# Miniprotein binders against E3 ubiquitin-protein ligase makorin (MKRN), part 7

Target 1, 323 residues: E3 ubiquitin-protein ligase makorin (MKRN), of Arabidopsis thaliana (Mouse-ear cress) (q6ids6)
Amino acid sequence: MSDRILCKFFVHGSCLKGENCEFSHDSKDPPNNVCTFYQKRICLYGSRCRYDHVRAASNLPLSSDSESLDRSISTTPSRHLQQQGDNNDGDKSSNVYCIHPREYPICSFAAAGDCPRGNQCPHMHGDLCNTCGKKCLHPFRPEEREEHTKECEKKQKHIEALKQSQDIECSVCLDRILSKATPGERKFGLLTECDHPFCIQCIRNWRSSAPVSGMDVNSTLRACPICRKLSYFVVPSVVWYSSPEEKKEIIDIYKAKLRSIDCKHFNFGNGNCPFGASCFYKHAYSDGHLEEVVLRHLGSQEGETVITDSIRLSEFLGGLQIF

## First folded at step 17 (miniprotein)

Design n5
Fold by ESMFold2, fold request of step 18:
Structure n5 (fold): chain B 323 residues (1-323), chain A 83 residues (1-83)
Amino acid sequence: as target 1 above (323 residues)
Amino acid sequence: SKVKIVVTVEGDPEELKRIARSLRFLARKLNLKVEVTIETDGTTITVKVEGSPEEVEWFRMLLEILAKKYGAQVTVVEIEIKE
């Protein structure tokens, strides 16, 4: 006996496959109206599906549908697992549509690292992320996969940087900086112009010291206590760097934070900032527009013109003021 | 000209050991003539620093940072200026 199901497109006179159709064109064969892939929200065919898309009625929000799936777990795969609904050869049901697998959620337990139901779980498990080892990559949402991969790699790089930073000692107090009691104490004070490590407390205390008369305060306190190189800012960081590129990244993140804060010395254009173009704070006028950076022309040997530095308009105009 | 100062640092014996360790390290890194002596009562260290006026003041500022960190009291006992 034939084990065939009546083709619903043949019934409508719209089957494009003819003799190549895997469904029956014999009207005596029974129809099978319900798509089991749609019940699991994984049907890829939409309106081209050979089966009817019907969903069981639900009184709960969409997030609660996972609880109903837990009740649907069965050890016996059979036709009685299919939901009964309005069967319609014309595909005229307005209440039910086939959805793409992209819209299907993944199991939150597997995504968090541990699904207690393992291979018996009725929910879709995400693909394994090689970096964090969790089944959290949605198989059909490439934008979410890329976003997780970027953030997961960033997190892993941070963890590795922390591991490499554990043995680094402050050049003043010799304490291991990341072994201190509180998170606020477990910070480096990074200097832009040298590579000597300090805990944030020691370098801040250096910068707030009071040298005796006869020493220039600014050039003394802004110098590295070890090598005397001048650095305008102390950059706090929970990790240390192993390359100039990593150092620049730490500094740039800190600059971005400070640029959201109005510089009190610039004072919306009414004052002069002593740090000029090197200032990390926001130099915005009262209407919100930013101070323009003016490039300084520097004559070159033998007639070449080179732009070698940025200059702030306030610095330029300040230099033209006559006493 | 050369300057020599003698400074006493008073505090908890365990904190003074930390301070002494750091001062000896800094003396080497700054290439300064520094002598650190833990006194018999264990609650005082004596620090002798010799160098230019700027070098001596630089070291004294670092000593003050360490003393404040560990709650120790600093007293300058002697100042000698030589040519």
Scores: ipSAE 0.685, ipTM 0.922, lowest interface PAE 0.8, mean pLDDT 73
Fold by ESMFold2, last read:
Structure n5 (fold): chain B 323 residues (1-323), chain A 83 residues (1-83)
Amino acid sequence: as target 1 above (323 residues)
Amino acid sequence: SKVKIVVTVEGDPEELKRIARSLRFLARKLNLKVEVTIETDGTTITVKVEGSPEEVEWFRMLLEILAKKYGAQVTVVEIEIKE
């Protein structure tokens, strides 16, 4: 019979004192439910606080009669703040355990999806993420909420795209692209200028074909085998798109990946890239600055200047037709 | 100006059925006059393609892609140029 209070470090598996702990390691014993932030009138949780909001007789954040057993928390500042209507204004005490709500961690079990203590948990549960269904959003850390929401939505978008991609067949071989045996085979070859689906193998083999003499190789191999629209690059993707926005995102991700790789044809300004402004690889000079995009002059009507396109400086030197 | 080619594709019967299905689909999509015949033993298909030189070459390149994918051997048996 000791009226023991449940050790918060034991509950989290972090108690270093073991059998020497002054707090209870019996899960039946009650936790300390009194909110120290409310006692100092700095609690921002309101009705969402899991601790009891009661005015202490001495207006202290924690009982000073209890010994602190966790040296790893000794770096946590003790704060004694003045509050409207608090007669203990301004007095600092070394035994005051006042921390801002932003500094309080959320329950890791709830954040992982299931807390065995449910509504009786002595620790703060995060807000529910509507996308993943986990209580992992810290109520007072908006930057963490925003980052999780962004990444969680990205993951869900990918899962949805994958589900919608399952039945798509290659326009050449008619095989269901995502049913192939290996991950390398389970890729689409996306063309920027049309929406015909291909497995990556079929479209790459098309682009490596050898047409007989008399056919222009670049305009033949760069064309879609079905609709003949020209696309300079094949974009590999593990998912297919259901909207132009999703298509653009797939292309942008691939382009960003390639822009981290120096273009061998540009060769730091010493070569001529045959893809010009359409190239997805990095066109950087030896000093690191990027090739400038220079608007080409297009005089497609009665002598008036029309600017309708952009070109790279390497296109100027490559002998392209200047309109 | 028309070209006609006759091509035989030899391979595994199940893979040849897949190739034939794809060739008939491509013929419709490309609006080409193509005849695909699966021979009696099921190990050979005969493909007759007629069109402009460019159209016939375009289809032949697709046929080669399919044959390579399924490990089938392609042999051009006949080429004729019509007025």
Scores: ipSAE 0.683, ipTM 0.920, lowest interface PAE 0.9, mean pLDDT 73
Fold by ESMFold2, look of step 17:
Structure n5 (fold): chain B 323 residues (1-323), chain A 83 residues (1-83)
Amino acid sequence: as target 1 above (323 residues)
Amino acid sequence: SKVKIVVTVEGDPEELKRIARSLRFLARKLNLKVEVTIETDGTTITVKVEGSPEEVEWFRMLLEILAKKYGAQVTVVEIEIKE
């Protein structure tokens, strides 16, 4: 005899865990693992619960429309008073307490997009998210609604950006960048100072080229191969932009990622970074504090000193960072 | 002060068609005097570039990028300096 409980998903041919399943796939094992929390309408696991969710048929008439259940009266002092225990039905059941509507769980099946009970479900269904089309917005938890809305809009914005990026071709190889064979190849190499698209491979190969003597390496390799505008950094991105605001967002996200990486040129204060305050990497000393921005007036009047960005070799090489 | 170079690119015929397409696009985009000829055997293209020393070197660097990407061999077979 096995001491494991029979997997309900295996019995119905729906187990996705296969050999890694924590429940038995032997049909002779006992199937009876009913969730008592569900029968008391307090199971917080929903469809993720490993226990069988079997409703107690004789307690109360089932609601025909679950949208009216306490949802319309979120601020009403008339609250449902009910005492609930884990599995104990003793004298504690005579004590009644109020359950705030915010504490009601929503149906996890509806939240995932498909509830087999539909309008006859005994659980509260969330409000419809217009972006993803799932009933996942808890009517009484505004912080969860806001969090889903932000995440869902971000995902949809990314999908839309991918769709708009599908036909963009590299200005060097003319391949559609998002049709390349591997995920590592399906990246744009974005230049901050121009809008010419490149696949990441082509622009990196350009930057690693060896021009003949007589050409300045930095001004050649940092220039756009097409328009010659200087862009000191290449920003990798899995999507292309359709507006200057989207371009800035891509660049800012990349900057934020790089700020967690110590700058090799700064070298914890022991070196000198030619990019100064414009550097995307972290300028931190060994104790962890960040390099202070030193603002220096580039034209003095009566000896006034103003804190500016650090004065570096790049400042002396033509004032490109003055603006 | 004009330079003319002749470059041969040897490789797989299908990849050479992609390289030739890109070189013609780049020539138009950079407004450079470039002639691209696919030779009869299909395993070689000949590229003639004329311009300032900087323009010719710029184009040659792009040609090398494309050749590296598609596994083709580049040989400069002629350099002529005018004026």
Scores: ipSAE 0.675, ipTM 0.915, lowest interface PAE 0.9, mean pLDDT 73
Fold by OpenDDE base, last read:
Structure n5 (fold): chain B 323 residues (1-323), chain A 83 residues (1-83)
Amino acid sequence: as target 1 above (323 residues)
Amino acid sequence: SKVKIVVTVEGDPEELKRIARSLRFLARKLNLKVEVTIETDGTTITVKVEGSPEEVEWFRMLLEILAKKYGAQVTVVEIEIKE
């Protein structure tokens, strides 16, 4: 049984020593988290090392054969005065800075996609990211791996959402919204209560229309141009959603952004906001305290006191039977 | 009461083709009696809308949005109220 520790660089296809490797290149050997630098007595991390400080058992067989062959061969000291040439061989003690595997950089080419040197690369290749297909995951930096994976998944989800959004047409002007000539107009105006797509311009123009006298202006302008469902606000988005959950996420991010913006009508308590506590914007006083949300007990008939800390403007406007 | 309006939209021929396509789409989606004719010069479209006062106004508002988007001029040329 080979007491050899598996070469971590071999497992990652990055061992440059080949057959001259002191470590096992047999994939059947147990993956030992052993510090190779500690085995060589050169680990600078000491107790802070992320690898196990196990000494290799030096099974040097103490072959005890102390045969004392005393051969006294007295060969004469011919004193040849070879001149000490001062070869000041400056011992360039190549401080072979034993770089810990964590401190080895990964190959930038492999991390960007493919390395043209492949297995002959003098640089360590990262592990494959399943999301981006790149060898960008550092084998010995789990924190950078986690950060990359999280960012990569987020970017990939966004790219896919953008791809699915390319063919979405505005229900009014029939333009492919993301293909509009003006970059600023390449936005959806999402309605909360229906899934009819609009470009931000067409839905803003609808919301700014002037119906003739005799129509309820507020209901008409808040209605979807196609299905007449009421939506109290329009959410600007650069992506269309594929699921109700994604729609909710887009809306919630937008609402969170609005709640971070001070209400110009409330004006730090010096103004009057027509929406009161149901405003989408922050109602903070000059000292930074928030306006007290008057908890209206909306008695639902079903006895569950939903403590809605924030009466949504939609619930406030929905509870107004303006029917 | 049923209202009929006749509206002309004047503008660029290629923009008017886009407006006409959108209006025909909207008419189908809203289930409205709408006729959209591109005149022979291509510089004018004639839009006839028949329905309730609300339906006619709803469609007129959509037409105004489209016209404004393309810089086209809207003129109401006829209003007929049928009791």
Scores: ipSAE 0.726, ipTM 0.940, lowest interface PAE 0.6, mean pLDDT 77

Design n6
Fold by ESMFold2, fold request of step 18:
Structure n6 (fold): chain B 323 residues (1-323), chain A 82 residues (1-82)
Amino acid sequence: as target 1 above (323 residues)
Amino acid sequence: SKVKIVVTVEGDPEELKRIARSLRFLARKLNLKVEVTIETDGTTITVKVEGSPEEVEWFRMLLEILAKKYGAQVTVVEIEVE
């Protein structure tokens, strides 16, 4: 009865054969072995090969001969040229052990969290990612390390923001906003000019209310129900912020989404947007260039220049818009 | 000048308790004179609001939002202008 060899695709999380795989998906089985067809320079599987492509210490033809022979045998239409190049740090000729360290796979069990073989594992274990605590960082693939680090930190930042957001209650209904029944209800409605938390439903209902005659509707409904500070937009977010920097990030991401949408009030320069520089939508003319934002200069009584806010060129020109 | 209104909110007893908590919180945050009384049948609360016309209307709008959210009916039963 023959021992099974550990599937290298399973170890790397890429086996597509499932239960029909001829190799072991049991981590205690011995690791993959050297590909004899690669040693003879006639392997037709390339990156799909289940055996390691390692040059033996024994006599092998020069790399140019191996390339010529490999070309003669290839039958795949998707074949990529296997050239000596940037993948090899060693000398281009006469290398007996020419597998580059970056071509060694790391153990998928260690990368997933824990390897049952521990220090006795015959496979290389990745370096520890300090963020997720998994040994998933390939020691010789800096591009993969950087990509994992970026995505892992992004995921962890989001998880921490969600944790910090769990206890936050709406300033109107007092419900914990993230405990609501549906994902659409589990959103904050951020006001740009104050820090009072609202669930998206309550603040949108406030802004759709009908105040009694005699109250200025726009100023009333755009005011925070608690502190009365005016905010032109409600910014939806699945997380709350713990710092002004985090608030700015949430707002900037939302602004970026809206700036891809043409502002109906600006209407390609043919209208006048009442939101001015505070508008989150795109103010582009028909030719595609964007409206320039200028600062409004107001003189002081003592000749000092007063900068009150930024204005758009259309606001500066008043009602002189051309239809 | 001051306005006083008396409002009744009718609905499910458990939702009315939530509405009452929110109204008391809002009264405190807005620094308004508001009385919230849960009636003996538990299906009605009485809310008395006193302030300027703007303050009373502001609070009434918030009360309507809460009532709509929890499926309660709002009736203004008294208005007194001083």
Scores: ipSAE 0.685, ipTM 0.922, lowest interface PAE 0.8, mean pLDDT 73
Fold by ESMFold2, last read:
Structure n6 (fold): chain B 323 residues (1-323), chain A 82 residues (1-82)
Amino acid sequence: as target 1 above (323 residues)
Amino acid sequence: SKVKIVVTVEGDPEELKRIARSLRFLARKLNLKVEVTIETDGTTITVKVEGSPEEVEWFRMLLEILAKKYGAQVTVVEIEVE
């Protein structure tokens, strides 16, 4: 039937919704509503719950007995009158306060991947994460589910990147970079302007070598040993990339780490850094404010306008109408 | 003009095999005339490099990096300039 269900709070004189209540305030209506959270032993509303706390058909005591729960229930006002018989089923948990589902912890063994008690576990098991295969997703905390999913996918992406990186050889020594003896040796040296792989040792040794007189030292040592494209920085990484987007991500993480280090070439504004806005180090003046980099208008390819650093904001804004 | 150098690399036989493999790879990648010979005693390799002065110096620097990495001694034995 589509009968209205009697409001538990109206019966006890504590309903504040009056005529706006979604439950019946007619005492003739049946008092038969059931809290599904309570049947799963995870209702956090306790005596404030609008639903009756009715156990499933088979109701055996848990193996552990909590005297504190019984004392707390005894002091709680507004017992469930409709469900008095159900509350007296020989199980102390029938008188326990409901806790809000979000507050109930999940089983740490299931969350770690293996619960030895299985279906007999007295604790709530999390939902299965499809990425790691563990029952670690709290059913009632969407923020934690989202956080785990993001971190789990990030970890799996890293594991896959490591697997894809295992066979990559240095373009100089041909050693498999990730098969080297120490963690410090198991690093790639990325060049920003090309995709040739090097172990960190070989590319650093290239950049510290001494060319014979007659070669321009900076353009020689900053060039890729294979393709000669110039890259100012060597970016260390424990994984290789499979896409330009992954490469940019690796570079951006490393750049963020270097931003806390003052650039020796900028020298607090007293020097000139040849890379300007491309420099990974901090360009801060002695008072701590940062160098501003503003793009000037570019001309034709053959008359290309030189991009200048430290152009004042007023020069840039002179053509804008927004404040 | 063209330059030809002959370089000997002396060291541990297993490390010299790695160096020779790398030098042959680099020669192909850089499109250079390079001849790598592992001598019969296995403790020496002979490397002949021919190209422009810049190309020869570039390859010599890579050879020095490999020698340093594997603890080998490099000696330039001959230099010919045309």
Scores: ipSAE 0.666, ipTM 0.916, lowest interface PAE 0.9, mean pLDDT 73
Fold by ESMFold2, fold request of step 18:
Structure n6 (fold): chain B 323 residues (1-323), chain A 82 residues (1-82)
Amino acid sequence: as target 1 above (323 residues)
Amino acid sequence: SKVKIVVTVEGDPEELKRIARSLRFLARKLNLKVEVTIETDGTTITVKVEGSPEEVEWFRMLLEILAKKYGAQVTVVEIEVE
């Protein structure tokens, strides 16, 4: 806990601090270790470093060398003599001479997109992020690099999706959905079972219409106005999709938001939800466990296991064969 | 069985042009026999819809959505059931 590192200047007879030296002048204490920053070609002190600048035989992990002062690893001194200059300035610091590279900040101007000093900047510039084009990736903090890369790619995917959504028109009113004045108006209403685009207002107005009493409400209002495919939910989204994978992602994000809300129809197991397994809301009992969803297979092959949970009106109307 | 209805839509001439464009698009997409006529003063369009009772009501509900969006007044002026 209180072990001191042997002063290399004392060992070589060149320490000028005497009794005021912050390193040990006891030859039994462990000798000064090699500078790990120099081994990685990143020591910022150069010839003023109090640690030995010699070429190491092995690669040392930067994050694990916080205790390198207490390790005595000795190799040939020939590289030490070539790199070792007068290091008298090191004695004025109350800190370790070589700052660990993880602890160096990067230039905030370069990270924001442009450093006015360019190559003459006195601060370390981050590595270039290929996605945003900014020099914001800290070379020695891999957790921060990964976090930026993940978030930056999400932002770029969203920007590309918005760009590709700009010319999509509503199938009812023919307005460009993203050209509307307010953010609340600039939303698509996705149907899960078809790909016809609607502005959120037109499809919601359709779903709230009052058809003549002779028409079946479910087969009318839950159907796409264009293709008549039944979709029980309208999914609001600020972007449209260009692939089935993107559509699924939009729907899954919306489902996840609704899964945190208790279904009022399920009522903690005390009621019956008319949407059953298709419901986007949470079906949790009073003790917190979730309703179990079972395999749906209404036909059978010889030797197959047939499992059903219940017959819902939507499954009857969905064209399943019933004898 | 077939139903024919005649509907008039009254409103601002610029909004009626937008309604007429949308109704012609919907008629094509629904494969439904629809005639849209903008009257000479530009403040009225006449819409003739022919099809099954369900198809005609389906189109009428879409027409009502468009009329409400653009502040137009809808009047069913004629119904013929065969």
Scores: ipSAE 0.654, ipTM 0.910, lowest interface PAE 0.9, mean pLDDT 73
Fold by OpenDDE base, last read:
Structure n6 (fold): chain B 323 residues (1-323), chain A 82 residues (1-82)
Amino acid sequence: as target 1 above (323 residues)
Amino acid sequence: SKVKIVVTVEGDPEELKRIARSLRFLARKLNLKVEVTIETDGTTITVKVEGSPEEVEWFRMLLEILAKKYGAQVTVVEIEVE
């Protein structure tokens, strides 16, 4: 019976050596579960290796002490026939492409959830991610592990924030905001200066109301309908926040999005934006040059940027077609 | 001065029940003297608001938002100034 050991890579359809493989490509030969990398002392898996960490038995040949019979057989000077056999034994350095363990792909089935082959899977299973419960962490690519962990935690935090947001009701209409019939209305209108929840529709309608003559329109429309705190800006969000830091992040992301949108009032320099340099939208010319922020120092030493109060925030909220 | 207003809101009976629930909630949250009556036909709600001119107007603005949301018609029936 030929002591041929089955090629692990052949069993997996990944043997690049083909007919030049030192291992058997006959499926009838016994599977070699021995870790060849451990035999070479280069196994980075350690105790997590799926292959048996058996050291090659040093068959130290038992040097049987057969007696040194010192037979002094005579020095007959056999002739130097210089047969220049150019045995150009081209050392076909069999470039044993030692594929580094990092170059092995992980099992896609184990990375997606459960592998149907379990421990008998030919492909390398990733390590378990504690957040998603999938065997998706590459054992030898720390960079991919860190990237996955960061993205997985971010996704999980977002799912939890969405779950916590499901029971939040609008302070005006008492609808559960994320359960509204119309999908486009399933948004919060966040106020900067208070934590009263509003659906985007109710807070837009408030900001577009017409108070009777004699009320300060700006103060009334900017006030929270519940607590009267003034908020200049309304931030649309699909999630409600659990912390002040998360609220700030939502606001900052939204402000960054607005800074990428061209200001309709500035109109590439052909119009006048009543907000000037304090505009949330991009003031760029047609060439892409940005408007220079001329800080008009009005000549009192205290550089109070008199933001001209006169601009109806209703126009700003109405222009927010949130696609 | 105190102001009292009487406002009627006309619309669909199920939408008016939603408006009435919201108005009663807002009145409690704002600490306003508000009475909300659903009339016997269910197609009208009567809303009485008493307070300062600012409080009355603030509540009227909230009522208008709710009515507009549900397609209900708002009518100011009476205004009394004390």
Scores: ipSAE 0.737, ipTM 0.944, lowest interface PAE 0.5, mean pLDDT 77

